# VHH binders against Mitochondrial Rho GTPase 3 (MIRO3): the designs that were tried, part 11

Target 1, 175 residues: Mitochondrial Rho GTPase 3 (MIRO3), of Arabidopsis thaliana (Mouse-ear cress) (q9ma88r425to599)
Amino acid sequence: RKVVQCFVFGPKNAGKSALLNQFIGRSYDDDSNNNNGSTDEHYAVNMVKEPGVISDTDKTLVLKEVRIKDDGFMLSKEALAACDVAIFIYDSSDEYSWNRAVDMLAEVATIAKDSGYVFPCLMVAAKTDLDPFPVAIQESTRVTQDIGIDAPIPISSKLGDVSNLFRKILTAAEN
Short names: E, the ipSAE of ESMFold2; O, the ipSAE of OpenDDE; V2, 0.75 times the mean of E and O plus 0.25 times the DockQ between their complexes.

## First folded at step 5 (VHH)

Design n4 (from c9 with Y100R K103L P107Y; framework vhh_7mjh_2)
Fold by ESMFold2-Fast, scan of step 5:
Structure n4 (fold): chain B 175 residues (1-175), chain A 118 residues (1-118)
Amino acid sequence: as target 1 above (175 residues)
Amino acid sequence: EVQLVESGGGLVQPGGSLRLSCAASGFTFSTYAMSWVRQAPGKGLEWIGRIYSGGRTSYNPSLKSLVTISRDNSKNTLYLQMNSLRAEDTATYYCASLSRWGLGFDYWGQGTTVTVSS
């Protein structure tokens, strides 16, 4: 697809805002469109070009932050029909953040399966400039193998390199 | 499809201890957060605590000194250890996998009754 919609899930303080800011340099909120109601959504958009090809193969990536309220997602089941790639981001130094992200992935994957929606799920390990929680590599390897997804993709907003994440998003979206 | 089957309820004396078990099937138990919830006669539901996939726990502050939640992912089993039981702990106890996304995909056990009486 020319436009790839990525839904970004993750617990509070996992680095969702930092990822979106890094992606475009600054994210924006899609606030109220009228006097009485609002559609509050946080987006980051970028056009990614395939290196080394001669044809125009530009893709537009849209990262949409899924807001959390009262321990639930502010997202309708029907909205998942628009998801091309689901991203679950966690703070790699915080075992609580990891556990929450895994729970979110399990819930979303189950909903997608029950609804007949098919999209890849990617785990993203944020804040990799910090020390990892004890047994983080062993735990994350076990869990991702158990549920049949790729190992977590490391990023650091402080060190600033997300190109590997974008490449993996595009690869996942094609398959 | 998804099943949660509780066991271990019964009559216990005040000051006693009891361990409840919940056998899970039909889903990848190891990746789900699990909760214990109770309902005393004539009262509403009271959340006891949650255990995340990696074993970290979170408790209702009013119950933290009474209970310990644990899990055995190799057996797909959730546990609730209760100590220093009082008459006010008499309730039906449920294990649950509660949806993080309010779509009604909450999975509940059938409940097991604990009666604390002399």
Scores: ipSAE 0.005, ipTM 0.252, lowest interface PAE 10.0, mean pLDDT 73

Design n5 (framework vhh_8fcz_2)
Fold by ESMFold2-Fast, scan of step 5:
Structure n5 (fold): chain B 175 residues (1-175), chain A 119 residues (1-119)
Amino acid sequence: as target 1 above (175 residues)
Amino acid sequence: QVQLVESGGGLVQPGGSLRLSCAASGFTFSTYAMNWVRQPPGKGLEWVSGISGSGGRTTYADSVEGRFTIIRDNDKKMVYLQMTSLKTEDTAVYYCASLRYWGKGFDPEGQGTQVTVSS
């Protein structure tokens, strides 16, 4: 498959917009955390070559931000039809952000199971330039192991460290 | 720590109705989906129904669809399960749950409320 559609979920201020801006090659901007009213979906597109393979096979990653409401989160099954990989981003310094991201993953996984959709889910720990909330490493490791997904992938938009995430998305889409 | 207090269970005849209640505290209730799960005698936990934080969306297990209705009142921090056309197979301890710890899943956080359907 030449195109990989990655849906980006996460609570308010988790860093979704900063990630999307970084993915398309823009520098981190304080305004990316502005939650002042746009309800439209945010997209980013990047073309990457498969690592370590001499091939004419280029893959295109499409990141699509899924916006959430303040009163909770439940998706229609139709909205998930195009999802190849789902990522759930949280602020690694904020326990509330972590709890909300886990709730979102549970809702998405339930809808996918009920609708017959199959796609991998990845947790993404954002703002790793900040100190983590107490027991964050122990809690996140245990939870991801319990549900059978990979350990959270650390990123920092302020430090520009997101390359490992793109590789892991491509690997997940292949399985 | 979160507190969830279930109530409303009891003994009922097949074909009867019951309304279960769950009072929540210790978290921002309206921002989380709420669920009902049950544990029949000698069996594991099974998911029954879910409702979004706003109350705008609901989901049901196949075994209860058309018979049970989940609703919530965010001002009172309550979630309810209206049960109709009850069957013997609905006999279980019922718990309300918010999925905050995936490793614990819907493991009970409250005492639950016992529903017994028998003649």
Scores: ipSAE 0.000, ipTM 0.145, lowest interface PAE 13.1, mean pLDDT 70

Design n6 (framework vhh_rezetamig_d1)
Fold by ESMFold2-Fast, scan of step 5:
Structure n6 (fold): chain B 175 residues (1-175), chain A 120 residues (1-120)
Amino acid sequence: as target 1 above (175 residues)
Amino acid sequence: QLQLQESGPGLVKPSETLSLTCTVSGGSISSGSYYWGWIRQPPGKGLEWIGHIYYSGRTYYNPSLENRVTISVDTSKNQFSLKLSSVTAADTAVYYCASLSYWGKGFDPRGQGTLVTVSS
């Protein structure tokens, strides 16, 4: 595929808006947009290139931030049909953020299963410039093994360390 | 309705490769709603997860076993297989093939289980 759609889930203040801004080359922000309670989506679109590889191997990645609705529902079953990869971003220093992200993943996976949709899901540990919450490594390892997904992918938008995530998203979209 | 059935030798010699196949019936391996995996239970011990595979071919292996384990899927035959190399007496166990619902916790043993004894 030349275009990959990645849905971005995560609790408020997890770093979703900061990740989208970093992806398109904008300066770091405190992710304040996550607090507005809007149902509007944010998009970020860019090319992902491998050094030394020609343009025929370049892919377009679309990051679509999914907002939480007032009634507690995040998205419709129909909306998931457009998803090629889902990522669940959490604040690596905040145990509540981790627990909420895991709950979101379970909910989205259930909707996907019940609807016959198939797409990979990845956990993303944001704000790795901060100290992790106690037992974070042990808990995340056990939970991702239980669910049958890869270990969380660490990033820091503040430090600009996000490029590895975009390549991993594209790899996950390949069958 | 979904049924899994293990097949393979019940006796393997030390240093050889253990090979087991799981046949899936009542559903398609290509469904995308499941991971397909292997778990084992040594005599008198608890269950140990070996690894699992998605129909795309993507694999996840227990780190303690990963250098000896290969899991593969054959969607045309609706089967998946386990190869465990360089076996020793410690690999003697009942081996189960199992399905894991997308994002389910743990594996649900669907096969009857097959006892594999490592002995000369």
Scores: ipSAE 0.000, ipTM 0.086, lowest interface PAE 21.1, mean pLDDT 73

## First folded at step 6 (VHH; from g62 with Y55S Y106H; framework vhh_rezetamig_d1)

Design k1 (at its last look DockQ between E and O 0.31; V2 from the best seeds 0.00; counts 0 for: pae E 9.8 > 2)
Fold by OpenDDE, look of step 6:
Structure k1 (fold): chain B 175 residues (1-175), chain A 120 residues (1-120)
Amino acid sequence: as target 1 above (175 residues)
Amino acid sequence: QLQLQESGPGLVKPSETLSLTCTVSGGSISSGSYYWGWIRQPPGKGLEWIGHIWSSGRTYYNPSLENRVTISVDTSKNQFSLKLSSVTAADTAVYYCAREGIYGDHFDYRGQGTLVTVSS
């Protein structure tokens, strides 16, 4: 596949918009770019290049932020059909953010299963520039293991440390 | 359409347990897409989140109230309840049951609210 669609889930203030901006090369400090909060759907498209390889095999990655609608529904079952990979981003400094992300993952997984959709799910620990919430990284790892997914991928949009995430997303989509 | 309605005593004595029930109609509380929670507004103060429950039975409480709060669900009745133990005058408030989308961070539906006064 030349195009991979990644659905980005996460609670508010988890860093979803920041991640999308980072993906398209927008500065974290560019406040003008962060105000796109009013649209039901926010997406970013970019090519992901393999380091050191000049290849015609460059893949296009689409990050689609899933946002809450006024009626509380964000995603229809039919919409999930387009998902190649789902990421669940949370603020690593906020236990509440973690809890919501885990529940979102469980819900999305259930919906997908019931609908006959299969796609990989990844947890993303954002804002690693902040102190982590008391539930140790070990605990988060344990939880992810228990639910059968990989350990959370740490990122910091503020520090610009997101380079590994996009590659991991593509890799996951290929498996 | 979805409707939430609080019920329970409007008067509770100090040190007793406040008990409220929220009856949900027009929708199922068994859906995994929502949290079902309680918020309150003391007189002259802002809204305070108490906690909520997920379809799995997982509960989340305000840390300031965690030791005194219990939220439970009765799917057979399409109801969920709040228990707040060891109440004081500080617990006097209008209590609201509410629904919150799992993907959001705000309540999209809320009951009319019920005043609970803690008084001897």
Scores: ipSAE 0.689, ipTM 0.864, lowest interface PAE 0.8, mean pLDDT 88
Fold by ESMFold2, look of step 6:
Structure k1 (fold): chain B 175 residues (1-175), chain A 120 residues (1-120)
Amino acid sequence: as target 1 above (175 residues)
Amino acid sequence: QLQLQESGPGLVKPSETLSLTCTVSGGSISSGSYYWGWIRQPPGKGLEWIGHIWSSGRTYYNPSLENRVTISVDTSKNQFSLKLSSVTAADTAVYYCAREGIYGDHFDYRGQGTLVTVSS
């Protein structure tokens, strides 16, 4: 697989735009300026070197931000057909953010199952530099276990190193 | 248009279970990204959030009530329900069922409310 399409889900203010900006080397503060490029058009693209490969061939990773309107989940079955990997970002300091992300994951998984699409799903715990809400920690372990996915992948939006996440996305896309 | 209506007993004895049902009409509880919830207003007090349920069945409850609350959904009847166990006089309130969008900022639809009195 030369190009990997990663759909980025998550509630408002969870850190989706900051992640896309970090992928292209911009801070999330620049996102407020209506970015004039691939990042503000709901996606970001860059090359990622896979660990353990000795080829000059890197994979292209496309992060596509999925925006969820206040009045509901708006994805069509056709839009989801392009997804190779889905990630669900939540603010680890905000229990409400966690609850929203879990519900989004469950809904996307249902749509994918009913449509015959198969792709891995990953949970991403953003803002780990803030104090986590204690119930969110306990709930995240239990819920990820119950639905059969890996524990959430931690990232800090303010410390700026998310390379581990990008590599895990590519690994998940391989199976 | 969308309407929510509470139903259930208006009088409940102490230590028993308060049980209410919300009937949704003019829309489906399974057709969108909405939480379906319960709030209450004790006499002379402000609104208190009890909890909510996603159409897939996932629930979150007010921590102060969590040990006594169960919220469930019946999509075939387009209804969701509240059970509050071990009630006391402090649970006397007007109970409202409500809908909340996935962002959870505000309830956009609410029932008329039903008074439930806890007394011997």
Scores: ipSAE 0.006, ipTM 0.259, lowest interface PAE 9.8, mean pLDDT 74
ESMFold2 (binder alone), look of step 6: mean pLDDT 85; pTM 0.870

## First folded at step 8 (VHH; framework vhh_rezetamig_d1)

Design m1 (from g62 with Y103F; at its last look DockQ between E and O 0.58; V2 from the best seeds 0.00; counts 0 for: pae E 5.5 > 2)
Fold by OpenDDE, look of step 8:
Structure m1 (fold): chain B 175 residues (1-175), chain A 120 residues (1-120)
Amino acid sequence: as target 1 above (175 residues)
Amino acid sequence: QLQLQESGPGLVKPSETLSLTCTVSGGSISSGSYYWGWIRQPPGKGLEWIGHIWYSGRTYYNPSLENRVTISVDTSKNQFSLKLSSVTAADTAVYYCAREGIFGDYFDYRGQGTLVTVSS
């Protein structure tokens, strides 16, 4: 498959918009600034290249931020059919953000299961440039272990090191 | 159609516990797609989020009220409740129960609200 659809879930201020912007080479923008009229994009498309390899078989990754409208949740069962991989991004310094992300993961998993969809899920610990909340390590390990997924992938959009995440997303979609 | 209705005493004495119940009809509170929460509006002030609960029992509280707030859910009765301890005059407000989507910060349904006055 040349195109991978990645659904991006996460609570407010988790860094979803910043991640999308970085993916397409835009400057860092915090989720708190999402209302700044300049970048109201809900999806990002780019090719993920392997370092040092020129290949015509490069995969296209689509990051689609799952958002809600005033009229309700935009995610439908039918929409999940297009999901190849789901990531759940949270602010690693905020326990509330973590808990919300976990709730989202559980609900998405339930909806997917009920709909007969199977796709890998990844947790993404954002804003690692900040101090983690005290129970972050214990909770992240417990939850990921209980649901059988990999440990959260740490990233910092502020530091601009997110390339490894995109490769891991593609790898997950292939497995 | 989903309906939420607040119930409880409209008058509470200082230092006592405010107790309200929200009865949900036209839908189940057992859905994982929603939080069930409480908000309030003091006279002349804006809306304040109190907290909400997930069907699993996981609760989230406003940090400013966390030590005084308890939200519980009774799935068998399709109800969820609010307890606010050690009330003062500052807790006088119209209280609303509401449904909140877990995938975003939105309230798609709320009750009509009930005035709770803290007075001796």
Scores: ipSAE 0.795, ipTM 0.914, lowest interface PAE 0.6, mean pLDDT 89
Fold by ESMFold2, look of step 8:
Formats: sequence, structure tokens, C-alpha cells
Structure m1 (fold): chain B 175 residues (1-175), chain A 120 residues (1-120)
Amino acid sequence: as target 1 above (175 residues)
Amino acid sequence: QLQLQESGPGLVKPSETLSLTCTVSGGSISSGSYYWGWIRQPPGKGLEWIGHIWYSGRTYYNPSLENRVTISVDTSKNQFSLKLSSVTAADTAVYYCAREGIFGDYFDYRGQGTLVTVSS
């Protein structure tokens, strides 16, 4: 696919907005999307190159930060129709952040299953340059195995680590 | 239309267990993407988050209280509950039950609150 739509989930302060800022592209203020009974979205668009590719067969990646201000998150089945990959970002130094990300994944997976949609889901461990919460590596690996997804992808403040995530998102979308 | 109502004793003796129930009406605990939680406000102080539970039973508690807190859910009665053990005068507060969307940033519904006093 030439354009990949990636939905970005995660609890407050997990690093969603920071990820979009590092993925330089077209970003919109969320105040232009704020109204009663509607969803708010924040986007970032950029191209991602494959290493060693000569012909510039770049793919376009769209990251959509999913936030819903009204009456909690009521993710519509129509909104999920556009999703090629879902990622769930958590603060690796905060067990509460981890628990919320797991719950978000479970709910998105339920809505997708009920709607007949199939798309890959990835867990992303943010802020790995901070100390992780106790037993974080063992617990996160075990839980991801139990729910049948890959172990969390680590990212830090380094640009190179974030670029690797974008390539993994595109690879997941191809499968 | 959604309403949350706290119930339970207003007076609890030191070292005993504070027990509150929140009854949810105008909505279902088991529908949607929501945490069901407890918050308290000691006299003259700010709000303090106690913890929350998802309808499947998964819980997360404030680390400062986690050794004494149990939150549970009864989907058949559309209720969730708080137990806080070994209370002291410091646990005197207005207790609120609340709903939080798992994708949201803030509690979107809250009960009126109930004062619980820890005293002999």
C-alpha cells in the first residue's frame, strides 16, 4: 500500500503527542475539531524510506492520535474501517500507563472483532530512557504472549529509535 | 441520564474497614469503554484518586493506598464497591464514585459524594 493509516492509542502522558511531533508532517490543532458530541483527532503525515532502497519507493505513513473528549471513548465502527495498523503506547516507567494501554487494546480488539475488521496491533514501550516500573520487562513480555501479539517495541527520545518504529508499523501493515 | 449514587455508613471507627457502594443507573457498568473509580476529598484538601476497576475485574490503585484498598464490581446489580481497611482519622473525607473513559483524560460523571468520618 502507498498510504498507511496508523491509529495511535495510549493513556494521557504516554507520549502520543511527542511521537507525532517527532514524525514531522502535517499536524492540526485539536481545537479546530472540538465540538459537542464529536471526536477529536490529531494527525501527522510523512514519508518513510526503506534502508538501502535506490528508487525512492517511499511509503506515506499517517499517524492519527485518537482522543475522544465526549462521554469517554466511543470509537465508532466506521472510524476503524480506515485503520491499517493500531499501536498502543504506554510509559514504560508507569505501571498504570501499561494497564490502561492493555485495556485500550482489549477494547479496540473487541470492537474490531465485532465489526469483522482485522488489522495488526502493536504495543509500544515509550520513555525507555527512564527506569521501567518493577518487573516491567517480564510482565509485559508475558502479557503480550498471552494475548498473542509481539513483545512491546521500545522507543526513547532518540530519533533513530523512533524511525525504527515507523518502519515496523509499515512492515506490519504489509502482512 | 447516567447517574452514580454512593451509599454506605457515614461513620467508621478507627482500625475498621470503610465500605461504600456505588449504584449506576441510566447506563451499564459492563457496556462501553469505561473505568469505574473512587476519589476522595479530605476536608480543606484537594481531590485524591483512590483507584478504579474495569468491568472485567482488572484494578489499579493509588500506590499510597494500595495495601488497604479493594475495589470490586457486581455487573448483575450494576454496582461497584470500595473497601478501605485499617482506617484512621486521616481517611475522613468526602468520597465520590466516578466514571472515566479509558480513552479520555478526565472523569466525565461523578456522584454527589458522601462524607465518611473516622471517629470513635
Scores: ipSAE 0.089, ipTM 0.521, lowest interface PAE 5.5, mean pLDDT 76
ESMFold2 (binder alone), look of step 8: mean pLDDT 86; pTM 0.881

Design m2 (from g62 with S31R E66K N67S; at its last look DockQ between E and O 0.70; V2 from the best seeds 0.00; counts 0 for: pae E 7.8 > 2, grease 24.8 > 24.2)
Fold by ESMFold2, look of step 8:
Structure m2 (fold): chain B 175 residues (1-175), chain A 120 residues (1-120)
Amino acid sequence: as target 1 above (175 residues)
Amino acid sequence: QLQLQESGPGLVKPSETLSLTCTVSGGSISRGSYYWGWIRQPPGKGLEWIGHIWYSGRTYYNPSLKSRVTISVDTSKNQFSLKLSSVTAADTAVYYCAREGIYGDYFDYRGQGTLVTVSS
């Protein structure tokens, strides 16, 4: 039985905390005193089941929102050592959010390469129930193709079920 | 030590283009951990983000200004610049160049600022 650690990156207000809240089945206490951007460690743990194929094989997925306390702009090599899969969430209605997520992916991939870490990276298009920014689908498909990763995985801001994303995270970790 | 220094004219006529350059010393623009940007503070008011640029040339601008703003980078000179077209008296402000990290939407280094006055 494997525990998969998924690091969750993305700009402010892209939906990182909302994703973790939707995943909560076993979690550690979150402080109620928060303003987002605090020094708190936030993560969610649950078991993920796949109906009909491997229903007797449960996997534990940990989603960890990455926060950087000492230098808001530098990601340490030690922080990435535990990463099995990295996801990069952006607000699909906001071109700035998209640009930030692409730049974060490039930065994390560079640090991982320099440190000798190898893990898959996935782009996640959040808030797809809102209007996308112009040319969003065409541009995001082209950029992910050029980088050599899958097209962004859509999720909605208003739905509580993101099971497809969690299954894709686990599948990526198996490769 | 990293330093940012603004340069450019302090007086610009209405309808013309405000042009400023930021020279970076003690560090390199060519690294992927940071955006390089411009902010301003009109007299008696708070800071306003103008926009930023990635070392590759990719830009993002404040929507309220984007029709008039161009930010560019010259990594070989370790400089980046601001052009703001069609200025009016409302564009009078102290202008700062700044470094912005990609993990948070805030600036960790900025220059001392330069006052630009728009007046005939």
Scores: ipSAE 0.012, ipTM 0.405, lowest interface PAE 7.8, mean pLDDT 75
Fold by OpenDDE, look of step 8:
Structure m2 (fold): chain B 175 residues (1-175), chain A 120 residues (1-120)
Amino acid sequence: as target 1 above (175 residues)
Amino acid sequence: QLQLQESGPGLVKPSETLSLTCTVSGGSISRGSYYWGWIRQPPGKGLEWIGHIWYSGRTYYNPSLKSRVTISVDTSKNQFSLKLSSVTAADTAVYYCAREGIYGDYFDYRGQGTLVTVSS
């Protein structure tokens, strides 16, 4: 069984913790409440099953939330060596969240390039149960086109609409 | 060691433009892992975020100040600046320049601050 390492980037309150919790079958929780975990570990591991596929071919997906605390807010080049796919989550109702996610994507891409690492990047539009910020569609399309990545994947943790994201993450890692 | 230092006039007349410059030493502004921002603290009030700029020139402003704020960067001088137009007495504050991590909402370095008083 192949293990896929997915690095999860995003600004505060983008829904990173909620996504991780849902991935492992935990109830929805806001990013602000992430302190209830038994450990300061910000990762989730689960198997992604594909319909009609034999179980031994199932992929193990690891979602690892990237938090920069002790290294001067710099992402270690060595840390990216383990990344098979990176997702950048933002609150689709918050323009500032979007802007920060875009900057993170650009920075991570730059670091990866400089380090000789190649992995796919996906943007994830979270909290789609909320009203999007006015220029969300236009900006998201423009930026993704300019960067050469797929359009943002919409999800809502509150609505439980996250199943398609995990499959897309695995697909991206396989390409 | 990274150091930030604010400079500019301490007195501004109403309706004029407040202009401050932050000089960064001990590190380069041309790094993608950080924003370079401005915050202020009016007398008797808490800290207020004004905005910040990325090395690429991308700016983000507090919505309450967006119409009056301009932040710019000069990478050749390792400086970034704040302009706040149409100032009033409400803009009297200690102004700080600060470095912000892009991956979190943290300021790891800031200047000592400079008092700017708006008075006729």
Scores: ipSAE 0.773, ipTM 0.899, lowest interface PAE 0.6, mean pLDDT 88
ESMFold2 (binder alone), look of step 8: mean pLDDT 87; pTM 0.884

Design m3 (from g62 with E66K N67S Y103F; at its last look DockQ between E and O 0.56; V2 from the best seeds 0.00; counts 0 for: pae E 4.3 > 2)
Fold by ESMFold2, look of step 8:
Structure m3 (fold): chain B 175 residues (1-175), chain A 120 residues (1-120)
Amino acid sequence: as target 1 above (175 residues)
Amino acid sequence: QLQLQESGPGLVKPSETLSLTCTVSGGSISSGSYYWGWIRQPPGKGLEWIGHIWYSGRTYYNPSLKSRVTISVDTSKNQFSLKLSSVTAADTAVYYCAREGIFGDYFDYRGQGTLVTVSS
């Protein structure tokens, strides 16, 4: 068995807590209270299996929402040491959400490079059940191509089957 | 340790541009870990977010003010600024500059504030 630690980034209201809740692991905190000053970590744990595969491919996936406490703690080089995959969730109907997720990805990538850590990064387009912001496809295609990552993985916080996202996270961790 | 200090004129005529500067000491604004922002509090009312800027120059503005707001950063002076055009009496407020962590949605430091009065 292998444990894959996936760090979950994204601006407020992008759908991070909804994703962790859909993973149906134990959640210690509710993102609806994301205005708190808590230093507690929010995570979800479950096993991920591929249908129809008979071989032992079970993996434990930990989705960890990294919060910065009110005393000004910032994302440190040491915090990234445990990261196997980073995902960046944005609200596909909100251009500000997209732009902030890009800023987060750029900063995480900078910290990782400066620290010598290498892990894949994925963009996740949440709330695809809503209308996308203007130029969303053009902008996301351009940016992901420019930085050399896959196009954003769509999910719906209301309707979606998120198992495809979890499979892609595990596949990325293997590469 | 970290200190944010607002500066600028305390009195602005209607239809003119309100201009404020925030000087940061005890820390660098060229770090990618923070946004640098402006908040205001009109007399007797709650706080209103105006917008913030990343050291790269990328800006985010309150939609209700967006057409009139420009926030800029000067990393060589460790300063960032607010321009609010076409002001009216409704823009009279205490203005604060503030720091927000890029990975959080909260301001962890703010200045003492400066009163700007828009007088007809």
Scores: ipSAE 0.268, ipTM 0.657, lowest interface PAE 3.8, mean pLDDT 78
Fold by OpenDDE, look of step 9:
Structure m3 (fold): chain B 175 residues (1-175), chain A 120 residues (1-120)
Amino acid sequence: as target 1 above (175 residues)
Amino acid sequence: QLQLQESGPGLVKPSETLSLTCTVSGGSISSGSYYWGWIRQPPGKGLEWIGHIWYSGRTYYNPSLKSRVTISVDTSKNQFSLKLSSVTAADTAVYYCAREGIFGDYFDYRGQGTLVTVSS
């Protein structure tokens, strides 16, 4: 498969839109101007190149932001059927953001399991340019270990540091 | 149809503890897709989020109120409650219990609200 669909979960102000914009080459400043919450589905599509890998093996990555509609949102099993990999992004400086992301992960995992879907899940620690909440490192490590997933991937859209997140997403989807 | 109903005293003395209960009907609190929370609206002010509880019992509170707030759940009664200690006049407000989706900041159901006045 040459196309990988990544569902992007996260609480408000976690940096979802910023990540999507960055994925398609928009600057952080551009994102700041467009981050006004729309109820519409937002997605970004781009090719991900791997260093030292033949171009013919390049994968197309689709980032689909899961947004909440004003009338409410319930994640359906049908929606998850298209998910190859799920990322849960949170503001690393906000404990509440972290907690919500963890809850989302748990719920998505439950729904997926009940529906017979299997896909990898990744935590993404965004806004690392800000001071982390005090128990961020310990708590994140503990929780990810407990649920059997990798440690959160740190990124900063503001600094333009995504630390190969997109390649990691693809790698996860392939495993 | 899901319904939420607040109950509790409408008058609380300063320094005492405000206690409210939300009774949920037409649905179960035992869902991972929702938080069960409290919000309030002081007179002439906007809505303020107090906190919420997940089905697991995990609670999240407004940092400004965290030291005084306790939210609990009773799954057997399909209820959850709010306790706010050391109340002052500033805590006078209409209090609402609400269901909040975990995937976003929305309240799809909330109670009619109950006025709680803090007065001597």
Scores: ipSAE 0.789, ipTM 0.906, lowest interface PAE 0.6, mean pLDDT 89
ESMFold2 (binder alone), look of step 8: mean pLDDT 87; pTM 0.884
OpenDDE, look of step 8: ipSAE 0.782; ipTM 0.906
ESMFold2, look of step 9: ipSAE 0.259; ipTM 0.657
ESMFold2 (binder alone), look of step 9: mean pLDDT 87; pTM 0.884
ESMFold2, look of step 10: ipSAE 0.208; ipTM 0.610
ESMFold2 (binder alone), look of step 10: mean pLDDT 87; pTM 0.887
OpenDDE, look of step 10: ipSAE 0.786; ipTM 0.907

